# VHH binders against Probable cyclic pyranopterin monophosphate synthase (moaC), part 6

Target 1, 244 residues: Probable cyclic pyranopterin monophosphate synthase (moaC), of Pyrobaculum aerophilum (q8zyf8)
Amino acid sequence: MIVDISKKPDVFRYARASANADVKKCNTAVAAKAATVASRYLPFLHPLPLSATAWCKDGKFYVEGIAHWQTGVEMDVLFGVLVGLLGSGAVKIENLRVEIKQKQTTPPIIENVNTSEAPITREGDLVASAYGRMKVVNLDIVKNPVEKGHPIYAAQTAAALNAKRLCELLGGPCPSVQHFKIEIITSDSVEVRTFIKARDITPAPEALFSAGVALLTIWDMIKKYEKDENGQYPYTYISELHLD
Short names: E, the ipSAE of ESMFold2; O, the ipSAE of OpenDDE; V2, 0.75 times the mean of E and O plus 0.25 times the DockQ between their complexes.

## First folded at step 1 (VHH)

Design d06 (framework vhh_8h63_2)
Fold by ESMFold2-Fast, scan of step 1:
Structure d06 (fold): chain B 244 residues (1-244), chain A 118 residues (1-118)
Amino acid sequence: as target 1 above (244 residues)
Amino acid sequence: ELQLVESGGGLVQAGGSLTVSCAASGSTFSIYAMGWSRQAPGKERELVAGITSGGSTYYADTVKGRFTISRDNAKNTLYLQMNSLKPEDTAMYYCATDEYYSGWDEYWGQGTQVTVSG
C-alpha cells in the first residue's frame, strides 16, 4: 500500500545520495529530472514537488533534493543517482547510498553544476544480464510482508513493469523487449539478477535499471526498520550493481 | 525452452547417503535459479533446496545441515547430495526452476523416487 501521510507536517525535507562510478561524462540533467519523477517508477513513493541538483566530483555521482512537503526525499535522490549513472553510460555502480537525510528550516546552498546531455550509444549484445547486491540490517523483514506488502513480490513486479521504461527517462530509442526474467534471493544480503532479450538494440541499461528498481523498491518498503537513532542509514546501501 | 531430466534415485538404508542429479538441455541453464522439491503421498510438495544462477544456496529447515545443493554450469547439471537420510525423506524428488523468489518460466522434471528404509 501507499502509506497515509496526511498527518505529517509540511517542512523542508532534504537528502543527498551518491554512488561511485567510472564514467567519462556525467549526465546530470537526466539525473535531476529522474529524481523529480521517481514516484512514476517506484510503486510506493508519493508524488511531490522536488527541486533536484546533480553533480560529479572525485569519482562519485551526487544528487541532492529539497521539497517543502509531508514526506522524505531520500528515495527520489537515490533514483536520480541510478538513472543519472545509466544515462552516463555506467556499466558498474558501487555504493549507492544516502549520505544525509534531514528536516531543515533553510534551503541548502546551490553548488556549481556543469550539465551535460550525451546520447547513449546502444551498441552491444541483444541479451544482457545484471547483478545487484544490497546490504541491509534487518534481512528477516525482507522475507515477510510489511505494511506496504511483501518486499520481494513487490520488487519483482516493479522490475518487470519498469524493464521497458528506462528510455522514457534517457531519451533515444527504446529496445523492443522480447523476454524479461528476474531472480531475488536473501542470503547475507539482498541479491538480484535480471535477464533481458531484445530484438533490435542492446538492453544492457534496462537490465541494470530493472535490478536497481527491484532493490530500491525493497529499500523503500523496509526503510523505517533500517534507520538508526538519528534517522540515518549507516548500514543500508546498494554495494554493487553491474552487468553479469 | 528448458528440459530437465532427473536421475540417481533409489532405495537406501536410514543413515545412508544418496546423490540425485538433474541434466538440463535446451535453454541456457546458467541463467536459471534452480531448486529441488519433494512430495510424499498424502503430503504437500515441499521446496527443500535452492541455488541461484550465481551459486548462492538456501535450504528448508527439515534438511539443513544434511543436504547440499550444487550446480555445474559447464555441464548443465544440478545436484542434490543427501546425507544422514531418514525414513521421512522418502518422496518423489523434482528438479525445477525456483519459483519462490523468481518470476522465471516454470520448468519441471519428471521426478526421481527416493525410498529410505529403516
Scores: ipSAE 0.000, ipTM 0.119, lowest interface PAE 19.0, mean pLDDT 82

Design d07 (framework vhh_8h63_2)
Fold by ESMFold2-Fast, scan of step 1:
Structure d07 (fold): chain B 244 residues (1-244), chain A 119 residues (1-119)
Amino acid sequence: as target 1 above (244 residues)
Amino acid sequence: ELQLVESGGGLVQAGGSLTVSCAASGFTFSYYAMGWSRQAPGKERELVAGISSGGDTYYADTVKGRFTISRDNAKNTLYLQMNSLKPEDTAMYYCAAYDEGSWYEFDYWGQGTQVTVSG
């Protein structure tokens, strides 16, 4: 289930992920933290020593990561962008993608980061629904078991197990979750819908988070079929993730 | 099938120069990071030089300023130009290719070429 990396050499692994940012403050500290612990939330990721930085520029939220390690870091930085935007109060995320991924023998250059200190406030309805859409090269791969298992079933399980855990990353209060549902549909893309009910504070960030976890779990499981000859993702991205 | 074949090793006198080459076949060479490592008698293997698919280079402190790594993507060939050779540079030199593949793929190493520096 877990990919054997024992024969891969330690080289410098670099990736940068981005998404459109419609937020007043960029919580870059949360993004960097999330990237370093992504394997605790995405079931098929290898834990690794990651240096991550985050920044906002020209309406986009960025995370880049560097590791001297046996595996790539693109899923780690994608998770960082997702959590960073949720920690910045985003209710709509667009075009979550890997901008570049490199394997090299030299240390890459790290961008500057801005510090954010305030936890996210939780005002809103006690029920929330989120919708997400991911473009993939071949939907037939998503619908059937791959080496790591069945992408849809793994995504549903990962989302359900992690639905309550976003507050571990954001800080501040955790919603008392009373109900969680997820639905994953393949049409011309991978679509996910989540529904979550809480007793005390809005679970809207958790609805978005669980949808994002589901999509990233699928991406991670099928990623070898999504890369081009350069190891890049010319087509695969999460085009939208928003509250219903 | 993927194959890396080193050549150009041999016996040189201290202070001399030598170029080793690595001919790659069976994969899209330009998409891979490439490197040279060496293993001297009684020592562990060390990475002495590397070059990314984009052309960024790395050199170990032991060879910096003396060795130059380069690639010719049209010829699918990696080079290491070694200048001001020292007896301490005596080693088996290995070419390596690093890919982005899944666990059904693995990084590739050549059989090596021996460089001996006398003097």
Scores: ipSAE 0.000, ipTM 0.140, lowest interface PAE 14.9, mean pLDDT 81

Design d08 (framework vhh_8h63_2)
Fold by ESMFold2-Fast, scan of step 1:
Structure d08 (fold): chain B 244 residues (1-244), chain A 121 residues (1-121)
Amino acid sequence: as target 1 above (244 residues)
Amino acid sequence: ELQLVESGGGLVQAGGSLTVSCAASGRTFSDYAMGWSRQAPGKERELVAGISSGGSTYYADTVKGRFTISRDNAKNTLYLQMNSLKPEDTAMYYCAASYIEYDSGEYWDYWGQGTQVTVSG
């Protein structure tokens, strides 16, 4: 279920997200584009007019976004970082987090320019498995229904529905997916494992993508219970996301 | 602006029951999602129960089947009925409110000062 935002004020919403990854190229254009269309992939996000830019610096990938809208843009920029890194050939992502989130009466100035890179090559095994881990303050919220539904069931559904859609964002060929499996476990953190088999090209990016979509769906559903008094996320982040 | 004041805490014997209340004033109470969190000394804060503006409820596994959250919009009051209380339930209990339509669940907008519940046994 989509949350009613009709009473939220239209103000400038700004967020910046980052993650650590060792990549040879930074596909910033894919990251910025993904952020603007994140609501097509994350089921509880509202579509909104977002301006986004991405950059790489000192082993980190960044996405910032701004919108004059009723909702925050932190989930949109997190999605941008995830997809941008996958479009840059990342096989290991660490510490995907929101660095800052702000509400403002005047727009922040965004001056970075995005650069296009060629689509990733699809050489590799036709079977891929990914593992992701997300740190949260309150695991009990993840295990039980919240306003938007049950986080684990919603995450499984979002991951399955989006498992073969990453190529819509990256460009290049789409894998012919033959099998998809996802498992979500709560321990001291939220853990996800995905398995995907394709006929023709490696689905490794899709395994990572579906794991990330599952974790971001959970984050979006529980985020009010994870924020501090300033609306920031001091404790919630995706600590690791990698191929098995 | 919404203000929250908890009441009803106190000393109760293990196996007993207690109801804590949270009175809201200011903005329209019925527009808010409401919750109860607790914190014992040396422990992190734990969300134990929540109720949406529409009446949907959720409970932490530690209290499920024993605690019941409810709201009375006519009285601008939130309740937590605690049954089968255990010494482990001893904590400061905090009322919180979020204007879910306003912030799409972006944070708890308002917090009370807390009410102490002590379970002896």
Scores: ipSAE 0.000, ipTM 0.119, lowest interface PAE 16.9, mean pLDDT 83

Design d09 (framework vhh_8h63_2)
Fold by ESMFold2-Fast, scan of step 1:
Structure d09 (fold): chain B 244 residues (1-244), chain A 117 residues (1-117)
Amino acid sequence: as target 1 above (244 residues)
Amino acid sequence: ELQLVESGGGLVQAGGSLTVSCAASGFTFSEYWMGWSRQAPGKERELVAGITSGGSTYYADTVKGRFTISRDNAKNTLYLQMNSLKPEDTAMYYCAKDSGYDYEDYWGQGTQVTVSG
């Protein structure tokens, strides 16, 4: 379910997310756009009016966002980093995390201008698999229903739906998906493996995207159990996401 | 323990300039949104300027073009440069830190700015 936020304070919500990735181009416009529409892709996110900017610095990709709303924007900016890196040609993403999130009574102005890049060139096999790993404090909670539903089942369905939708965010051709499967394992962390087959163009970005969407869906569903006393995430992050 | 200590207030004539400062301790200053709010006698507290960890700034319409907020992360210090001061700028000025999603904002003790006509 989408949780009832009607009784939460209507204040400015800020977050900044980052990840490490080796990319030659920084597609900031795709990242910022993805952050603003994240609720169309992550099934339990609230739609909200988000202003977002992205930038690359010192081997890291960043997205920051702000909204005057009744819920936090950390999932939206995490989604922006994921999609921005995929739109920048990343095949390996490390340490996707929330750097900071804040609640405030008045807006900061986001003045950075995003720049558009051409859609990524797709080269590769018509089958792809991806692996992702997420560190969590409360691993046992992942295995059972929470307020929003069952994290693993929700992640599986979100991943499958989104395996077909990355091209809406990146532009360019959509792969004609013939097969998709996902496996989610919990032991000392949350591990995801995706496999996707397409008829016409490589679905490698979709394999990565589906794995990332699965992990972000789980994070969103368990996030109240992952926060410290200041509402920050001292432990939770996606440690690796790569083609496998 | 989190501490915010404002300084630099005083009496200034209309049209003059003044800089107020806020010394922060007890948290990782560079990672937080910081702001300046003011409260005049009998009025509600008003945020006049804000700055993100990334350096993006906000100004209330009442001060835009006259006030400049800045930060020095190496010194854990927040500044508000106030130019072309008006009598209506007379207020107690407070340094503010965002407390996070589940907690209230933190405020300093304030520094008084009085603008005489």
Scores: ipSAE 0.000, ipTM 0.186, lowest interface PAE 13.5, mean pLDDT 83

Design d10 (framework vhh_8h63_2)
Fold by ESMFold2-Fast, scan of step 1:
Structure d10 (fold): chain B 244 residues (1-244), chain A 120 residues (1-120)
Amino acid sequence: as target 1 above (244 residues)
Amino acid sequence: ELQLVESGGGLVQAGGSLTVSCAASGSIFSSYAMGWSRQAPGKERELVAGISSGGYTYYADTVKGRFTISRDNAKNTLYLQMNSLKPEDTAMYYCAAVDYTWEDSSYDYWGQGTQVTVSG
């Protein structure tokens, strides 16, 4: 379900997310766009008017977001980082996390207002596999239904739907997907592995995207159990996401 | 379950000051966003001030510049300092808590209220 927020106050909601990645260029325009439309891709997110900005510094990709709304924007900025890195050609992403989230009565100061778009190159094999790992506080919550539904089953469905949709965010062309599968394992963490075949163009970005969407869907569904007393995420993050 | 108990209300002359307090028990106070609402006879309840778990504050236009909300997490207490009081501030004042760690959920906890009366 999409949870009822109708009685919550409209305040400024701020969040900043980051990840480590080795990329030659940063596609910050795609990241900012993705953050504003994250609810179209993550099934239980609320649509909201988000202003988002992205930047790169010292081997990290950042997205910050601001909305005057009744719910937080941390999942939106996490999605922005994921898509921005994929649009920047990343094949390995580490430590995708929420650095901070805040509620405030005055508009936050926007530090980086300039965005850049870089052409997306798709060259490679017509078969791709990706692996992702997410650290969580309580694995037992992941294994059973929560208020929004069953995290693993929802993640599998969200990943399959989104395996076909990354090109909507990156600006095409779309791979003609012939096969997709996903495996989700709970060990000491949440692990995901995706496999995808396409007929005409490499689906490597889609393999990574589907794995990331699965993990973010689980994070969104369990997030109230993952927050500390200050509403922060000291222990929850996607530690690695890479092509096999 | 969070329990809230207000105190500090009373009678005060216009232009005067008063501080109301709210003592919280039963849950981790610091995780909650807290607020003060008021209700005068025959009127709807109005949120006059709020403070997030992170310390960010909100004030209704009717009280902005006159009221100050603050919290003491070590004492599990919320405060509303009211200055330059007007007869229009006469109301029952209620302490409220929202668990903003459950961002997309609606949890409201309310106290029984404390009466503030401002004479002309």
Scores: ipSAE 0.000, ipTM 0.128, lowest interface PAE 15.8, mean pLDDT 82

Design d11 (framework vhh_8h63_2; at its last look DockQ between E and O 0.04; V2 from the best seeds 0.00; counts 0 for: pae E 14.8 > 2, placed apart)
Fold by OpenDDE, look of step 2:
Structure d11 (fold): chain B 244 residues (1-244), chain A 120 residues (1-120)
Amino acid sequence: as target 1 above (244 residues)
Amino acid sequence: ELQLVESGGGLVQAGGSLTVSCAASGFTFSSYAMGWSRQAPGKERELVAGIYSGGSTYYADTVKGRFTISRDNAKNTLYLQMNSLKPEDTAMYYCARDLGEYYDWSLDYWGQGTQVTVSG
């Protein structure tokens, strides 16, 4: 379920997320846009009026966001980073995490950083596989239903749905998906494997995207239990997301 | 018959420590998430801490870093170590069992409670 936040006060909520980016160009526009519509893709996110900005610096991709609302924006900006990197042609994402989350009564100054666009390359096989790993503090929570539902089942469904929707964010043609498979394993971490077969164009970005969405879905569902005493996520992150 | 019996409550000075315990019987303790709730006078009952069957824990923001929930499945006992106690921690503390279908801290059973009073 989408948690009832109707009794929570409106406050300014800020968050910054990042990941290692080994890309030549950064599609920051796509990242920022994606952050603002994350609730359309992650099933249990609340829609909110989010302002977001994105930039690349020193081999990292950043997305920050702010909203005057009843819920945090950390998942939104995480989503922004994921999509931004995919839009930048990334085939490997590392250390996707929340850098900082803050609540305050006055709006912070968020400056727009240089935006650039990079075209997505659709070269490769008509089949693609991706692997993702997420480190969590409370792994056993992932194995059972929580307030929002069962994380594994929700992630599977979210991934399948989103495997067909990346083009909505990146633009261009969408692969005609013929087959989609996802496996989620909980060992010492949360591991996701996706497989996509397409008819016409390589679904490599979709494989990564669906895996990422699965992990972020799980993160969102368990984030209540993953926060430290300061409301941060120092030990929760997507360690790796890459094509097989 | 399912039973939860809390103990260990008492009067403690601010900054002090106290451990409350809960003896469980009448069900497979190890299979259930357990939690501590508290109710202060004139306030609603609130979840303080939870521990899942696998051992993962949850804490309310108000007690995070100060309280530690643990369980001994061999003894069918739930514990709450409370450190750096504050007057606002004064409440009746209840041991409770999760319904078992969801780990959302929907609690279905609780004991009579143990009173914790923190003096300023």
Scores: ipSAE 0.000, ipTM 0.264, lowest interface PAE 13.0, mean pLDDT 89
Fold by ESMFold2-Fast, scan of step 1:
Structure d11 (fold): chain B 244 residues (1-244), chain A 120 residues (1-120)
Amino acid sequence: as target 1 above (244 residues)
Amino acid sequence: ELQLVESGGGLVQAGGSLTVSCAASGFTFSSYAMGWSRQAPGKERELVAGIYSGGSTYYADTVKGRFTISRDNAKNTLYLQMNSLKPEDTAMYYCARDLGEYYDWSLDYWGQGTQVTVSG
């Protein structure tokens, strides 16, 4: 189920997400676009009027978002960082996290401006595997149904449904996907592996995207159990996301 | 207007050292991966070193352990420190901005290069 937000106040909601990543170019327009349409890709997100900006600094990629709405924007900006990094040719993504999340009665200040870049080119192997790991406070919550459903089954479904959709966000050619599979396991953390095969161009970004979508779907479904008393995420983050 | 200006080349004896530099302008230097390629007479241009926006580096096997790539984002400058030079390192050296090919280096060259000649 989609959670009822009707009792939440219309206030300015702000969040900033970041990840450590080496990028080939800083494609912030892709990140901002992705953040504004995140609900089309993450199944339990509420659509909302989001303003988003992104920037690269000191080996980190940032997305901030603002909405005057009834729900927080942290999942939207996390999705923006993920897609922005994929559109920026990130080699390895580490520590994808929410830096801060706020509610306020006055409009927050946005200082950064988005930059558009040409799409990333797609030369390489026609098969790709990705690995992701997410740290959570309590793994038992992930293993069992919550109010929105079973996190692992929802994540598998969201990843499969979105496996070939990344090109809608990045621009450029779409891979002709021939095979997709995903495995999610719980150890001391939530681990995901994806495998994707394409006919014509490398699906490597899609392997990373599918793994990220799975982890973000789990995060969204369990987030009320992960937040501290100030609504922040002191322990929850995607520690690594890379190609095998 | 995007500009890349290479400098610091010259004649050096085998076993010697040189540092070549690249001054970049017309784009946000700190946001791009940068690389050094070289081209010897009659040969194709080859990538010798790359550096990502966050500082991670790549080296071709032919130069690994001898060359060091670095960047100074405050000065918009890329460097290649070349040690233990060999006659086989003789080439025109070009710096380039990476265009963002996923997993590979898709280098965009704008400069005239700087000649490095290693004698024996």
Scores: ipSAE 0.070, ipTM 0.529, lowest interface PAE 6.3, mean pLDDT 87
Fold by ESMFold2, look of step 2:
Structure d11 (fold): chain B 244 residues (1-244), chain A 120 residues (1-120)
Amino acid sequence: as target 1 above (244 residues)
Amino acid sequence: ELQLVESGGGLVQAGGSLTVSCAASGFTFSSYAMGWSRQAPGKERELVAGIYSGGSTYYADTVKGRFTISRDNAKNTLYLQMNSLKPEDTAMYYCARDLGEYYDWSLDYWGQGTQVTVSG
């Protein structure tokens, strides 16, 4: 389902994503790095040579990215925000959204910001459950195959594969996962709940990560149906992602 | 509210020239790449020219050197100058906004198109 882009021309692709979270330190280094490797975790995302910058201000965490390439970068920067917040110790994330995406022929100016690295703090028991909710316009499309495949089945598979892969991005100790379970429900929104049992190290960050990856996989697969007439996503966002 | 209105089509003799235009409203025109596509009877719609927000251009091989795309961001207008027209250029011409989804040139059509017919 990785579609052929070989005939598309290079153009500057820009996007900025943000989320709300109350964190003491902002791991902007891991956020920027995660954005550059997002295609390794979101199954249908094309690789591209992304330049990414992250910062936090006034209770919000931001990632912006630019590539001179054949595909857009909004999913990459959303992934960067998710991982950056988890790497900053967030246990509750709200309003993860694309603030703007666009194409242009001149390079946008990316502000130079100081990056920081913070060790992830792990709090919780050896079992963890996380909940996430994503607002979408087209709930019925989530339940049906699209060009990239079936959104719910793809999300379940992506979450299961990624349940123990967060530590590849953050560094530090990796939990030995003994059990993973995911439930995805469509109501007035897309809701996900993950459950992880691990042997030695709390898997709370991995429960959040797998839930986030599930939602971003669905978003990536349905995004052409979610855009408004201006190509933006005013009504599509992850409204909450937190531990149970 | 969002509108793309194509105009300027007509009948022209082979070897002649014609300019088609597209008036855009309901969005920030200057922020989007724009394109011209065409559809001849019995054929699929094809992108023939594109222009990015900063002015860089793309052309299909079948029109390179003959067609020129341009934009006037102050008037929210997209143009296609077509020179050395051939009968095979006969088609309905549509302007489109690029949405930047899976690929570059994920085109979004809102207008009825303008017919270009090349005789001879």
Scores: ipSAE 0.000, ipTM 0.210, lowest interface PAE 14.8, mean pLDDT 84
ESMFold2 (binder alone), look of step 2: mean pLDDT 82; pTM 0.824

Design d12 (framework vhh_8h63_2)
Fold by ESMFold2-Fast, scan of step 1:
Structure d12 (fold): chain B 244 residues (1-244), chain A 123 residues (1-123)
Amino acid sequence: as target 1 above (244 residues)
Amino acid sequence: ELQLVESGGGLVQAGGSLTVSCAASGFTFSDYYMGWSRQAPGKERELVAGISSGGSTYYADTVKGRFTISRDNAKNTLYLQMNSLKPEDTAMYYCAAKYEVTYDSGTYEVDYWGQGTQVTVSG
C-alpha cells in the first residue's frame, strides 16, 4: 500500500543520518547512491529526486540528503548510512539515527560524489545470523495495523524479499541464498534476528542488511507516532545491529 | 555588525514586474548560499529561490519561469527579478543567508534573516 501524499506541499526537505562504525575505510559513493534508490528496497517509500552526500568523521558515518518534494527524506538517508556501512565492511553498527530533519530551510549545497559501485571482500562461514534492536516511543503501535498495514508483517516481507539484493547496491558477486529466516520480537524495544544460509560465499552482509531493512520498514510505518513537536526523532533509533 | 537589508518591495499591478534586492554587510557575502523566502498570511514560509556562492540556482515550482535570482559578489547584493506577477505572489519577502558547509553539514537552520520587504500585487 502507498500512502496518498497528494495533499502535501512541495517544500525543501532536508535530513542527515549517522551511525557509529568501526571501519578502516568509508565507502561514501555507495552510501550516496543507496540513499537515492531507497524506495526500491523499503516498500512504503515514495520515489523522489534526491541529492545525497556521505562522509565519515570521528568514528561516525554520515549521509545527508535534500529534495524539493512532498515527503521527508529521513528514511532515504538512514538507508544510505546502512548500505554505506555494509559496503565499508562494518559487522557492528551502533546508534543509526536521524540527527536532524527540516523543511522550509535554505539547503546546503550538495557536492558531487562518485556514486560508482565498489565491490566488497567477503570472508566467513556460509551461514550468518544478525541481531538488531530499535528503540521506539510506543511498542503497542508496532504490534497492530497502522495506515500502511501491519508493521511486523510488512517488515518480515520486506526483509525476505530483499535478503538477496544487497549485491545490487555494493557490486561484486551475489551469494546463492539457500535459506532465510527472520524473527521479530517486541519487548522494551523492537528486536530482529535474521538467519541466512548460502552455498558459495558468506551471506553475513545480507544478514545485517535484511535485519536493517526490517527495522527501517517498521520505523517508516510508525514514524508519524515517533516525531516530537519539532518533527524530530529524539527517542527513535537503531541502537545496535551486529552479527551474532 | 552583520546585516541583511531588503529593498524594492511595494505595490504592483498583476502582470507587472518588480525587482527586490538584499544588501549584505558585516560578513564575506561570497561565502554564503543566499535565498529568498516568502510568507503570505495564513500560509507556511516558502523558499522561492536560492543561489549558491558559485551561482547555481534553485526555483520553487510556483515561480519557475517567472522569477530570476542573481547575485553580485563585488557589491554584496542579492537580487530577485519578478516577472508576470500574480495576486498569489503577494507576501512578505525575506532575504536569507546560510554558510556553505557540505562536508561537515553543521546546523541546517538559516544563519541570518533580513527584516523582509512587502510585495503586494493588485489584480
Scores: ipSAE 0.000, ipTM 0.101, lowest interface PAE 19.6, mean pLDDT 81

